# Miniprotein binders against Neuralized-like protein 4 (NEURL4), part 2

Target 1, 164 residues: Neuralized-like protein 4 (NEURL4), of Homo sapiens (Human) (q96jn8r1131to1294)
Amino acid sequence: TLEFLENHGKNILLSNGNRTATRVASYNQGIVVINQPLVPQLLVQVRIDFLNRQWTSSLVLGVITCAPERLNFPASACALKRAAWLLRGRGVFHNGLKICEKFGPNLDTCPEGTILGLRLDSSGGLHLHVNGVDQGVAVPDVPQPCHALVDLYGQCEQVTIVNP

## First folded at step 2 (miniprotein)

Design A9 (from A4 with E10F L13S Y17D W33N L36N I39L Y40W E43L E47Y)
Fold by ESMFold2-Fast, scan of step 2:
Structure A9 (fold): chain B 164 residues (1-164), chain A 81 residues (1-81)
Amino acid sequence: as target 1 above (164 residues)
Amino acid sequence: DPEELLEKIFELSERIDRLMEMLKELGDPEAANKVNELLWKALELLYKFKETGDESLLQRAEELLKQAREILDRVKSELEG
């Protein structure tokens, strides 16, 4: 069963059997990680439950290739100094560098109820799914093992893991 | 220097994290949003400079970091006093 890992950002509260993550303060310190590696054929999906429109940017989604169980999470996923591939706004980022200007829909404008998914294909390509629609390969050849990460940043204060 | 600039970006990132943790329930979204914009834009310019050698990008990154620092200093001053 997919759950959020108990090691998470300081502002996160887990509930619903560790399937719902709520950021209870501020705009940051909201990183959560799925409890098992993202293996080919596994589609990991989260639903945006609550947006606070006082903030200007929103949820970041991606993968990390370091072990998450004892990782000291920074305040924002974008500050991760280890191997991380992140989707933020319309950009794709690798270790702080924007490697694609315009991929998929703008994550900063996805409304409550949007379901976002991450999946590895057989060649190690990382796919983003939005409301069931495959957006294509955001990142080719992701090293394995890797772990799905959600940063409840800015507007996004709550997400819940959902089955396909 | 690019390495010095990168260290300044990380230090400012840590400073905003500490200040916003202290202000978590009273948070200033305008200041936090602006500082994060400036820091990530400066990082983007720094890495473009490393590829191109264009010193105008380095100068612009330094100016963005100066703006971020001034916002953080203002927020810290208001918090303290």
Scores: ipSAE 0.026, ipTM 0.384, lowest interface PAE 6.7, mean pLDDT 79

Design B3
Fold by ESMFold2-Fast, scan of step 2:
Structure B3 (fold): chain B 164 residues (1-164), chain A 104 residues (1-104)
Amino acid sequence: as target 1 above (164 residues)
Amino acid sequence: TSQEILDRVEQIMDALYRIAERARQHGDETVAWAALQIMYAVERILDRYRSTGNDQIARAVEQFARSIRDLAERARSNGDTQVADLIRQLADAVERILDEIRSQ
């Protein structure tokens, strides 16, 4: 079964059998990683449960290709300088460098109840799914193994893993 | 990284705008004015960072952090505790940005 790893950002509290992640302080230190590698055709989905609108930006999601079990997470996923492909706002980022200005919907404006998914296609392309709808290939040729990551940044204070 | 610093500074600017608007709604024009001045300073820091990519902006960010702390004290002195609380959270965020700049 899919769960968030016990290794996570310092402001995270896991509950619901490690399927719900809550950021309990500030706006950062909210990185969580799925416990299994993202293999082709596996759809990993999280639901936005709670948004605190005192903050301006919201969650970031993507993949990392380094081993997450004992990683010392930075304050924000965007501080990952190696092995990271991230979706933030409308942008796509690789190791902190913006590689696409506009892809999919603006993640900073997705409301509570939105279900966001990540999937690798058979060619290693990373897809974003929004409420079940495939947004297309955000990142081609992602190296494997890779792991799905969610950064409960800014407004997004709680997410829950949901089944397809 | 440069982009992360820029994004966090932009987030601070948005928070300052909300603080200024809230202070104005409470009739606290001195806090509203001070918050807007800090927003101007943040915008100038963003412009410098975009133009040069220079990581030697620690002095400007440190002065910015002090300005935010001063703003919180002014709000507290005026009895606007809610605005003071928001500004204190902002000061904490700016100090973390300063730490990251110095660690680069």
Scores: ipSAE 0.006, ipTM 0.199, lowest interface PAE 13.0, mean pLDDT 76

Design B4 (from B3 with E10W Y17L W33E L36Y Y40L E43F)
Fold by ESMFold2-Fast, scan of step 2:
Structure B4 (fold): chain B 164 residues (1-164), chain A 104 residues (1-104)
Amino acid sequence: as target 1 above (164 residues)
Amino acid sequence: TSQEILDRVWQIMDALLRIAERARQHGDETVAEAAYQIMLAVFRILDRYRSTGNDQIARAVEQFARSIRDLAERARSNGDTQVADLIRQLADAVERILDEIRSQ
């Protein structure tokens, strides 16, 4: 029953019962948000369906702590004015500031078919899962409620929600 | 055309983020911090673009281009010629965007 919210970046087209997000233009305006808060132990997963290698960077994953249903999304998740914790490339970012240099694999190089997951542990730590493998705690003590966010930026033009 | 200009601005944002990461890897925190400040300035320009006319956007982009050139000179002075060359190429790209805005 997990779906992408109808409020999304302007270049997004939702399909497959709002479980597939496709960026239909350019390389930006591709932010989507999961329709339910990310509660502890809920694993939200997306599969990379299509990569366009003409762009330099790729998909960004993370959480936002403001209400997403009415939010005016910027062109890129890195420009969010509200509290956001983002995984981009190999870095962890909070409101545009890099807070960790190297975490997990380089998201700019994950191939099509890669399944990326976000999960909150019982202590409020945000975990990244890659192809079912827990990468560890990317961000400790995430404020709640929070919502899982995917930015179909650059190379990543399509993702689909997959169940664990 | 407006969307093409926005796309190029975001491409420049991506390049600035990569430049900041390389500067940090080389231990050049001054260049990395300056790149992040320029990134914030670009976000402000994009926010203003939604609400104001082309004259104001052109002026903001011109200031942005000058900031990037200053960053390149600081990187050069610190002996990081590879980073300085990348930043200079970025300034050239921003100036092309400015020319397009002016020709509207």
Scores: ipSAE 0.000, ipTM 0.151, lowest interface PAE 14.8, mean pLDDT 77

Design C5 (from C0 with K15A T38V Q54L)
Fold by ESMFold2-Fast, scan of step 2:
Structure C5 (fold): chain B 164 residues (1-164), chain A 80 residues (1-80)
Amino acid sequence: as target 1 above (164 residues)
Amino acid sequence: SKYRVTIEVEGDPEALKEVAEKIREIAEKLGLKVEIEVKDGKLRITIEGLSEELAKELAERLKELAEKYGLKVEVKIEES
């Protein structure tokens, strides 16, 4: 069963059998990682449970190719300059460099109840799913092993892992 | 009413220094007192004594500036 890893950003509290992550302070220090590598065809999904609209930006999703169990997470996923592919707002970023201007919906505007998913296809393409709808390949040829990462940044204060 | 704008920006330390310098220049031209702190990859900007109109305008302008430098930005506007 999928769970969030016990190693996480310092403002995170895990509950519900490590399937719910809550950011309990500020707007940052909210990175969580799924406990199993993202292998081809595994669909990892999280539901946005709570948004605090006093903040401007929201949830970031992506993958990292370094071992997360003992990683010292930065304050924000955007500070990852190595081994990271991230979806933020409408952009796709590789190690801090924008590689796509407009992909899928704007993640800063997804409402509470939105279900966001990450999946690798058999060719190593990273897909984003929004409310069950495959948005296509955001990143081709992701190196493996890789790990699904969620940054509860800004508005997004709580997410829960949901099954298909 | 008086408003307070708090902007927190994260990213490359050199980009943060550049943005801090630009913000000081903007504040000086507008006759505003601004508290700017840069530490450990974070920039915190606090501006007080604003009208609601000016608070919204500054929040938008400074957010756009930080985004142009590739920085991640969070803005909070509150009545002070």
Scores: ipSAE 0.007, ipTM 0.363, lowest interface PAE 9.0, mean pLDDT 85

Design D2 (from D1 with K29E K59E K92E)
Fold by ESMFold2-Fast, scan of step 2:
Structure D2 (fold): chain B 164 residues (1-164), chain A 92 residues (1-92)
Amino acid sequence: as target 1 above (164 residues)
Amino acid sequence: KIRIEVRVEHDGKTIEIEIEVDSPEEAKEVLEKIKELVKKLGAKEVEIRIKAESPEEAEKLAELLEKLFKELGFKKIEVEVKDNEVIIRGEE
């Protein structure tokens, strides 16, 4: 069963059997990680449950290739400068460097109810799925093992893991 | 040194303040004074830009600024932290 790890950003509260993550304060310190490595063809999905319009930017998602169980998370995923491949807004970032200007929809404008998914293909390509639609390969040749990460940043204050 | 730039809009007027300080502690004192000024003016829009000495310092200052802007009651808050720079904007 997919769950969020108990190691998470300090503003996160896990509920619903560790399948719902809520950021209970501020705009940051909201990183959560899925409890299983992202293996080829596993589709990890989260639904945006609540957006706080006081903030401008929104959630970030992607993968990290370091072990997450004891990781001391920074205030935001974009501060990860090692072992991180992230989707933020319309950009794709590797270790803090933008490697693609426009990919998929703008994550800062996805409404409540949007289901976002991450999947590795057989060649190690990282795919983003939006409401069931594969957006294509955002990152080729992701090293393994890797772990799906969601940063409840800015507007996005709650997400829930969605199973098929 | 830490550089702080403040822009306050109220009643059609713009006030700009520029200050350099030597430590995060001194920066915190300056930001508390800026909060009182904004509160006294009833400002509708405030932007603060800070150039810190490190990314870690920038993030700590961003967290402080977020707290101050929430206490001021801004309905829209935008925070951007990039390397050692912080920009926060508050609007009604």
Scores: ipSAE 0.038, ipTM 0.488, lowest interface PAE 6.6, mean pLDDT 86

Design DE1 (from D2 with E16T E18Y E20V E26L K33F K40Y)
Fold by ESMFold2-Fast, scan of step 2:
Structure DE1 (fold): chain B 164 residues (1-164), chain A 92 residues (1-92)
Amino acid sequence: as target 1 above (164 residues)
Amino acid sequence: KIRIEVRVEHDGKTITIYIVVDSPELAKEVLEFIKELVKYLGAKEVEIRIKAESPEEAEKLAELLEKLFKELGFKKIEVEVKDNEVIIRGEE
């Protein structure tokens, strides 16, 4: 069964059998990682449960290629440069660089109840799914092994893993 | 080549600071300058935009600026890194 790892950002509290992550303070220190590698065809999905409209930016989704079990997480996913491929706002980022300017919907405006998914295809392409709809390949040829990551940044204070 | 370019805009409530830094050795001096400027102007809301020499230095500056804003007493802090540019916002 899919769960969030017990190693996570300092402001995260896990509940619901480690399937719900809540950021209990501030706007950052909210990185969580799925407990098993993202292998081809595995669809990992999270639902946005609560948005705090005090903040303007929202969650970041992506993959990391470093081992997450003992990683000292930075304040935001952006600091995981070479090890991370991230979907943030309207863009796709790697190594602090925007590698795609407009991909999928604007993650900063997804409402509560939105279900966001990550999946690798058989060719190693990383796909984003939004409410069950495949948005296409955001990142081709992702290095293996990799792990699905959610950064509960800004507005997004709670997510829950949901089954397909 | 060493280069620092600074522009400050102040509308009475919000301070926006634009800084271009092309040398990592100057990061400490830039942070001290920002600290003193923010204290002097006493703004309730401040936004700082810094263009660093590299994406890696931008990320390091973002972490240092976040720490600085917490020490300065801002209650709401947002930080973003876009390419080699850092944008941080603080509100009392």
Scores: ipSAE 0.007, ipTM 0.196, lowest interface PAE 13.2, mean pLDDT 80

Design DE2 (from D2 with T14Y E16V E18I E29W K33L E36Y)
Fold by ESMFold2-Fast, scan of step 2:
Structure DE2 (fold): chain B 164 residues (1-164), chain A 92 residues (1-92)
Amino acid sequence: as target 1 above (164 residues)
Amino acid sequence: KIRIEVRVEHDGKYIVIIIEVDSPEEAKWVLELIKYLVKKLGAKEVEIRIKAESPEEAEKLAELLEKLFKELGFKKIEVEVKDNEVIIRGEE
C-alpha cells in the first residue's frame, strides 16, 4: 500500500499508518515522499486536510529522480539541487527554473478537502489531477525511476494519502 | 559588502527593506539590522526582500526571518524563497 517514507522533513509527524503527514511547527521542513516509485499509470493522490491561513503560500508537489530513503531534505522543495520537477502556485519548475508560468489551478488557493494527484502517462509525461480531473501534462519526459513528493509548505499543515 | 534600501510609505505605516548580501558573515549581521530597523520604525506592515549568495543561504535566512517576525508580533506572515531571494511580509 502507499505510505509516506520514514525519511522526511524534520517538522513532519506521520500517523494513520504513515498515510497522514502533519507539519507540527513553523512553515517549512515539511517534505514527504511516497514509498514507491511513480510508475506509469499509477495515480498517487493526497487530500488537503488542514490549512493554516497565518501563512499565504501553500503546498508544492512534484517528483524527484534521486533515491529518497537517505536524502537530507532541505528546508523547502525549491532548494533541491538535484533533478526535481515541482508544481508551486501556478508555476512548473525544473531544478529551480520556472518552465511554465500558468498550469492548472493556483495551488496556493486550493481549499481543505481538495484531492491532488500525480500520474505518469505512457510517454513519461507528468500529469496533475485535481479532484479527479486531469489538468494535462505539466512536464514531458520525466526520467525514471522517479518518486512523488509533497512539500507541506506554508498554509498546508496536513495531508492524507487517498486511494482512487 | 551589504547594500540596504529602506522605503517608508503611508507616513510610516508601511516599510519595505531590500537587502543584498554576499557572505555568511554579512547574513548574520543582517538579522540584527532588520530587528533594529523594524523596532525603530514601528511599522504596521513590513516587507523584506533579501538576495542571498546561494539557495541554501536563502532558505536559512527565510527560517530566521520567520522566527523574527513572530517575535515582533506580526499576525499574518508570508514567507517565500525564489532562487536566491527571500521575500517576507508581515502585517499587524
Scores: ipSAE 0.006, ipTM 0.237, lowest interface PAE 11.7, mean pLDDT 80

Design DE3 (from D2 with E59L E66F K70Y K76V E78T E80Y)
Fold by ESMFold2-Fast, scan of step 2:
Structure DE3 (fold): chain B 164 residues (1-164), chain A 92 residues (1-92)
Amino acid sequence: as target 1 above (164 residues)
Amino acid sequence: KIRIEVRVEHDGKTIEIEIEVDSPEEAKEVLEKIKELVKKLGAKEVEIRIKAESPEEALKLAELLFKLFYELGFKVITVYVKDNEVIIRGEE
């Protein structure tokens, strides 16, 4: 059973059996992490439930390789300068450094109802899935164990884990 | 105390700064330093959020922030004030 960890950003409220995350204040402090490691063949999916167009940027999606249960989360995922591979807008970032300029669709423009997925292939490549469509390898050779992370940043105020 | 949160986007990288100050004068000094940083980086998108001690102080800070963003040359400046919070965003 996939769930968001109880350790999360301070503006997050978990509901629906810890499968729905809502950011109840501001635009940041919205990091959530899946409760089990992202292992090869596991597809972790979240649906965008609510967007607040007061903000310009939107959710960030990715993986971290540090243990998340007692991690002190920064205000945004992009402030993680260690052990993080993130997709933001159209870019791919490793520990705060942009490693790819244009990958997949622009995450800042995905509408409500979009289903975003993360999956590791058998070679350790991190894939992004958008509405069931594999966008390809965003990051090769991700170290394991790693954990799927969603940052409900800016526009994105609510996501729900959905089954494959 | 006045809480200042800054997010600067430049070339796909994000700089995030969080500062607490005890007076409007100190806040003004911090904002001038941030202005210089933004100018040197040539940043295309900047967001500043301030939690002031009162609604009146928030309005004064909003005016200061608008002037600062205008001087930086942003084409779109969005200012949101609610209670004792101010959020300003500049973008090209």
Scores: ipSAE 0.000, ipTM 0.213, lowest interface PAE 12.9, mean pLDDT 82

Design DE4 (from D2 with E59W E63L E66M K70W E78V E80I)
Fold by ESMFold2-Fast, scan of step 2:
Structure DE4 (fold): chain B 164 residues (1-164), chain A 92 residues (1-92)
Amino acid sequence: as target 1 above (164 residues)
Amino acid sequence: KIRIEVRVEHDGKTIEIEIEVDSPEEAKEVLEKIKELVKKLGAKEVEIRIKAESPEEAWKLALLLMKLFWELGFKKIVVIVKDNEVIIRGEE
């Protein structure tokens, strides 16, 4: 059973057995992490439930390689630097650097109801799935252990974990 | 990254501020703080230059800047938007 960790950004409220995360204030402080390490073959999926069009950017998702249970989360996932590989907008980012300019759809324009998934392949490559469709390898050779991370940033105010 | 450059003229002095932010949301937060600074100083001339990540973002920031300058009470406001860049200037 997959759940969001009780340790999360300060603007997050968990509900639905810790399977739904809602950002209740501002545009930031919305990082949540899945309670199980992302191991090969595990597909972690979240559905976008609510978008607030007052903001312009939207959710960020990816992996974090530091221990999340007692981490003091920064205001946004990009501040995690070396510990995080992130999908934001159309790009792939690590340590403040855009390592791929065009990967998958633009996450800033995915509508409510979109299901986004993260999965490691047998070689440690991180895959993004969009509405069940594998977009390919966003990041090769992800260090392990790693954990799936969602940053409810900007427009994205609610996500729910969904089973494959 | 979004680059914000601010130049404020007050009482014969020039204040220059340069900030880089990673998102439009962070840019808006910075611009609100700049507005409060300009208001506290009673500045008579302000120029803000922004290099955004896209033309659409530049235009949205231009609209925000026009609102902020109107709220500050400037009588002459010039806005230039070209490609990813916005320049706004307010004078008494």
Scores: ipSAE 0.011, ipTM 0.390, lowest interface PAE 8.9, mean pLDDT 87

Design DH1 (from D2 with K28L E32W K35M K39Y K60F K67L)
Fold by ESMFold2-Fast, scan of step 2:
Structure DH1 (fold): chain B 164 residues (1-164), chain A 92 residues (1-92)
Amino acid sequence: as target 1 above (164 residues)
Amino acid sequence: KIRIEVRVEHDGKTIEIEIEVDSPEEALEVLWKIMELVYKLGAKEVEIRIKAESPEEAEFLAELLELLFKELGFKKIEVEVKDNEVIIRGEE
């Protein structure tokens, strides 16, 4: 079964069998990674459980191609300068560079209860799913192996892994 | 317009200030007054978010605020820049 890795950002507390991640301080240091590589056709989904609207930006999700088990995570996922493809707001970012201006819904405005999913298609394209709806290919040709990550940044203080 | 949001943690309470200004010069005047307030309060945790009118302006403000937070004595300073937005957090 899917779980968050025990290696995570320092403000994270895992619970519910490592399937719920809570950020317990500040607005950052909230990166979590799924315990299995994102292989083609695997749909990884998280539900937004709790938002603190005192912060203006919200969660980031995407993939990394480096091994996450012993990685020292930066304060935010967008500070990753190597091997990262991230969805933040409406942008798609590769290693800190914005490669797409508008993709899918604005992640900074998704409400509590929203279910966000990541999936690789058979051609290595990374897809975002929002409440079960495929938003299309955000990133073509993601190198493998890769690992799904969620950054409980800003507003987003809790997420839980959910299965279809 | 330039939007400035300030969050100050003081005595277990959060003080939030939102200001919109029409020019970079006005923004700098506001930021100077905010820095004075932070100093007088002896605040240990402060965050400022600015939505500037351009990425170049955001980058300039990020560098300026980082220097100002260092002068105020914050030991933990984190700065994030995204498009026209800059966020700076100071702690301790």
Scores: ipSAE 0.020, ipTM 0.286, lowest interface PAE 5.0, mean pLDDT 85

Design DH2 (from D2 with E32Y K35W E36L K60L E63M K67F E71Y)
Fold by ESMFold2-Fast, scan of step 2:
Structure DH2 (fold): chain B 164 residues (1-164), chain A 92 residues (1-92)
Amino acid sequence: as target 1 above (164 residues)
Amino acid sequence: KIRIEVRVEHDGKTIEIEIEVDSPEEAKEVLYKIWLLVKKLGAKEVEIRIKAESPEEAELLAMLLEFLFKYLGFKKIEVEVKDNEVIIRGEE
């Protein structure tokens, strides 16, 4: 069973059997990580439950390659440096730096109810799925093991894990 | 209230700042201090997001921030204004 790890950003509250994450304060400190590694063919999906339009930017999705159980999470996922490959807005980021200018739809504009998915293909390519539609390979050759990560940043104050 | 959110990237390190102020005068003081910090660090990437109290205020802040980012020497500058929100991104 997929659930969010109990180690998370300090503004997060987990509920619904650790399948719902809510950011209860500010705009940051909202990183959550899935409890098991993202293995090939596993599709991890989250639904955007609540957007606070007082902020401009929204959630960040990605993977981390370090063990997340005891990690001291930074204020935002972009600060995770070498351990993270991240999708933010339309950009792809690694080691805190933008490595691709434009990929897929703009995550800052996805409405409530959007289902976002992460999946590794057999070649280690990281795919983004939006409402069941594969957007293609965002990051080739992701190191393994890796874990799916969601940063409830800015507008996005709640997400829930949903089954395929 | 005016909300100011800043992200500064320099040599693989990220600094994040969030400040809420009650007046435009206070916002200018905060932005001046942020500008000094960015200049001191020689930052490679900076993102500032502001939620102003009016669309007119947001537009004026966007113009000011774009000017300041050009003065700091950023080669790629993107500015977005929607309603009372402004976001500016600068990269070397």
Scores: ipSAE 0.006, ipTM 0.221, lowest interface PAE 12.2, mean pLDDT 81

Design DS1 (from D2 with E5W R7L E47Y R49F R89I)
Fold by ESMFold2-Fast, scan of step 2:
Structure DS1 (fold): chain B 164 residues (1-164), chain A 92 residues (1-92)
Amino acid sequence: as target 1 above (164 residues)
Amino acid sequence: KIRIWVLVEHDGKTIEIEIEVDSPEEAKEVLEKIKELVKKLGAKEVYIFIKAESPEEAEKLAELLEKLFKELGFKKIEVEVKDNEVIIIGEE
């Protein structure tokens, strides 16, 4: 079964059998990682449960290719300088460098109830799914193994893993 | 040596700056230049990580950073100091 790893950002509280992540303080220190590698065709999905509109930016989704079990997480996923491919706002980032200006919807404006998914295709392309709709290839040829990451940043204070 | 790592969101781009300096005085000069850059760009989010030579130095740099971020008008400012490391994040 899919779960969030017990190694996570310090403001995270896991509940619901480690399938719900809540950021209990501030706007950062909210990185969580799925407990198994993102293998081709596995669709990992999270639902946005709660948004706090006092903040302007919202959640970040992506993958990391380093082992997550003992990783010392930075305050924000944007500070990951190595082995990280991230979707933030409308941008796609590789190790801090923006590699695409507009991809998919603006993640800063997705409402509560939105279901966001990550999936690798057979060629190693990373896909974003929004409410079941494939947005296309955000990142081609992601190295394996890789692990799905969610940063409960800013507005997004709670997410829950949902089954396809 | 003092290591300074800066991440700035500007015009749909993320700008990363890495600088290593030999003194707190040089660090202050670098941070003033970063402040001017952020102001010119109208950047909405800035992340700075500093690794200082001592916990005392880190605390002083954290105080300076908080002051600079307030001067820039960020509404959301978080500062964390642990050992000789400083993290500050500003967001509109």
Scores: ipSAE 0.006, ipTM 0.227, lowest interface PAE 9.6, mean pLDDT 83

Design DS2 (from D2 with E5Y R7F E47L R49W I87L R89Y)
Fold by ESMFold2-Fast, scan of step 2:
Structure DS2 (fold): chain B 164 residues (1-164), chain A 92 residues (1-92)
Amino acid sequence: as target 1 above (164 residues)
Amino acid sequence: KIRIYVFVEHDGKTIEIEIEVDSPEEAKEVLEKIKELVKKLGAKEVLIWIKAESPEEAEKLAELLEKLFKELGFKKIEVEVKDNEVLIYGEE
């Protein structure tokens, strides 16, 4: 059973059996991580439940290669640097560097109800799924083990894990 | 009173600043100091929220903030004015 880890960003409140994450303050400190490694073919999906249009940027999705159970999470996933491969807006980022400028839909404009998924293929390619549609390989050759990460940044104040 | 909230992302942390001032002139001085802080830190994400004393004052502060964020070189700038409140977000 997929759940968010109890180790998370300071502004997160978990509910619904640790399957719903709510950011209760500010615009950041909202990192959550799935409780088991993202192994090939495992599809991890979250639904956007609530957007606060006061903010411009929205959620960030990605993977981290460090052990998350005792990690002191930074304010934003982008601060994880070398340990993280992140999808933000339309960009793909690693180690503070934009490695792809336009990939998939703009995550800053996905409406409430959108289901976003992460999956590794058999070659270690990280795929983004949007409402069940595979967007292709965002990042090739992701190191393993890795864990799926959601940063409830900016507009995105609540997400819930949904099963396929 | 004008209340100013500033959120600066730096080195994996959020620096939060809250300041109250009594005039638009003092607000401008504070914002200039914030601009220098953002430059010094090399911060790539900044949010400023201001509660002004009137909608017209908020509109004028919004114009100033947009200019300031453009001078800082942010590629993505969003400004929102509602009633007497201004919110601006800038990102590289």
Scores: ipSAE 0.000, ipTM 0.166, lowest interface PAE 13.4, mean pLDDT 82

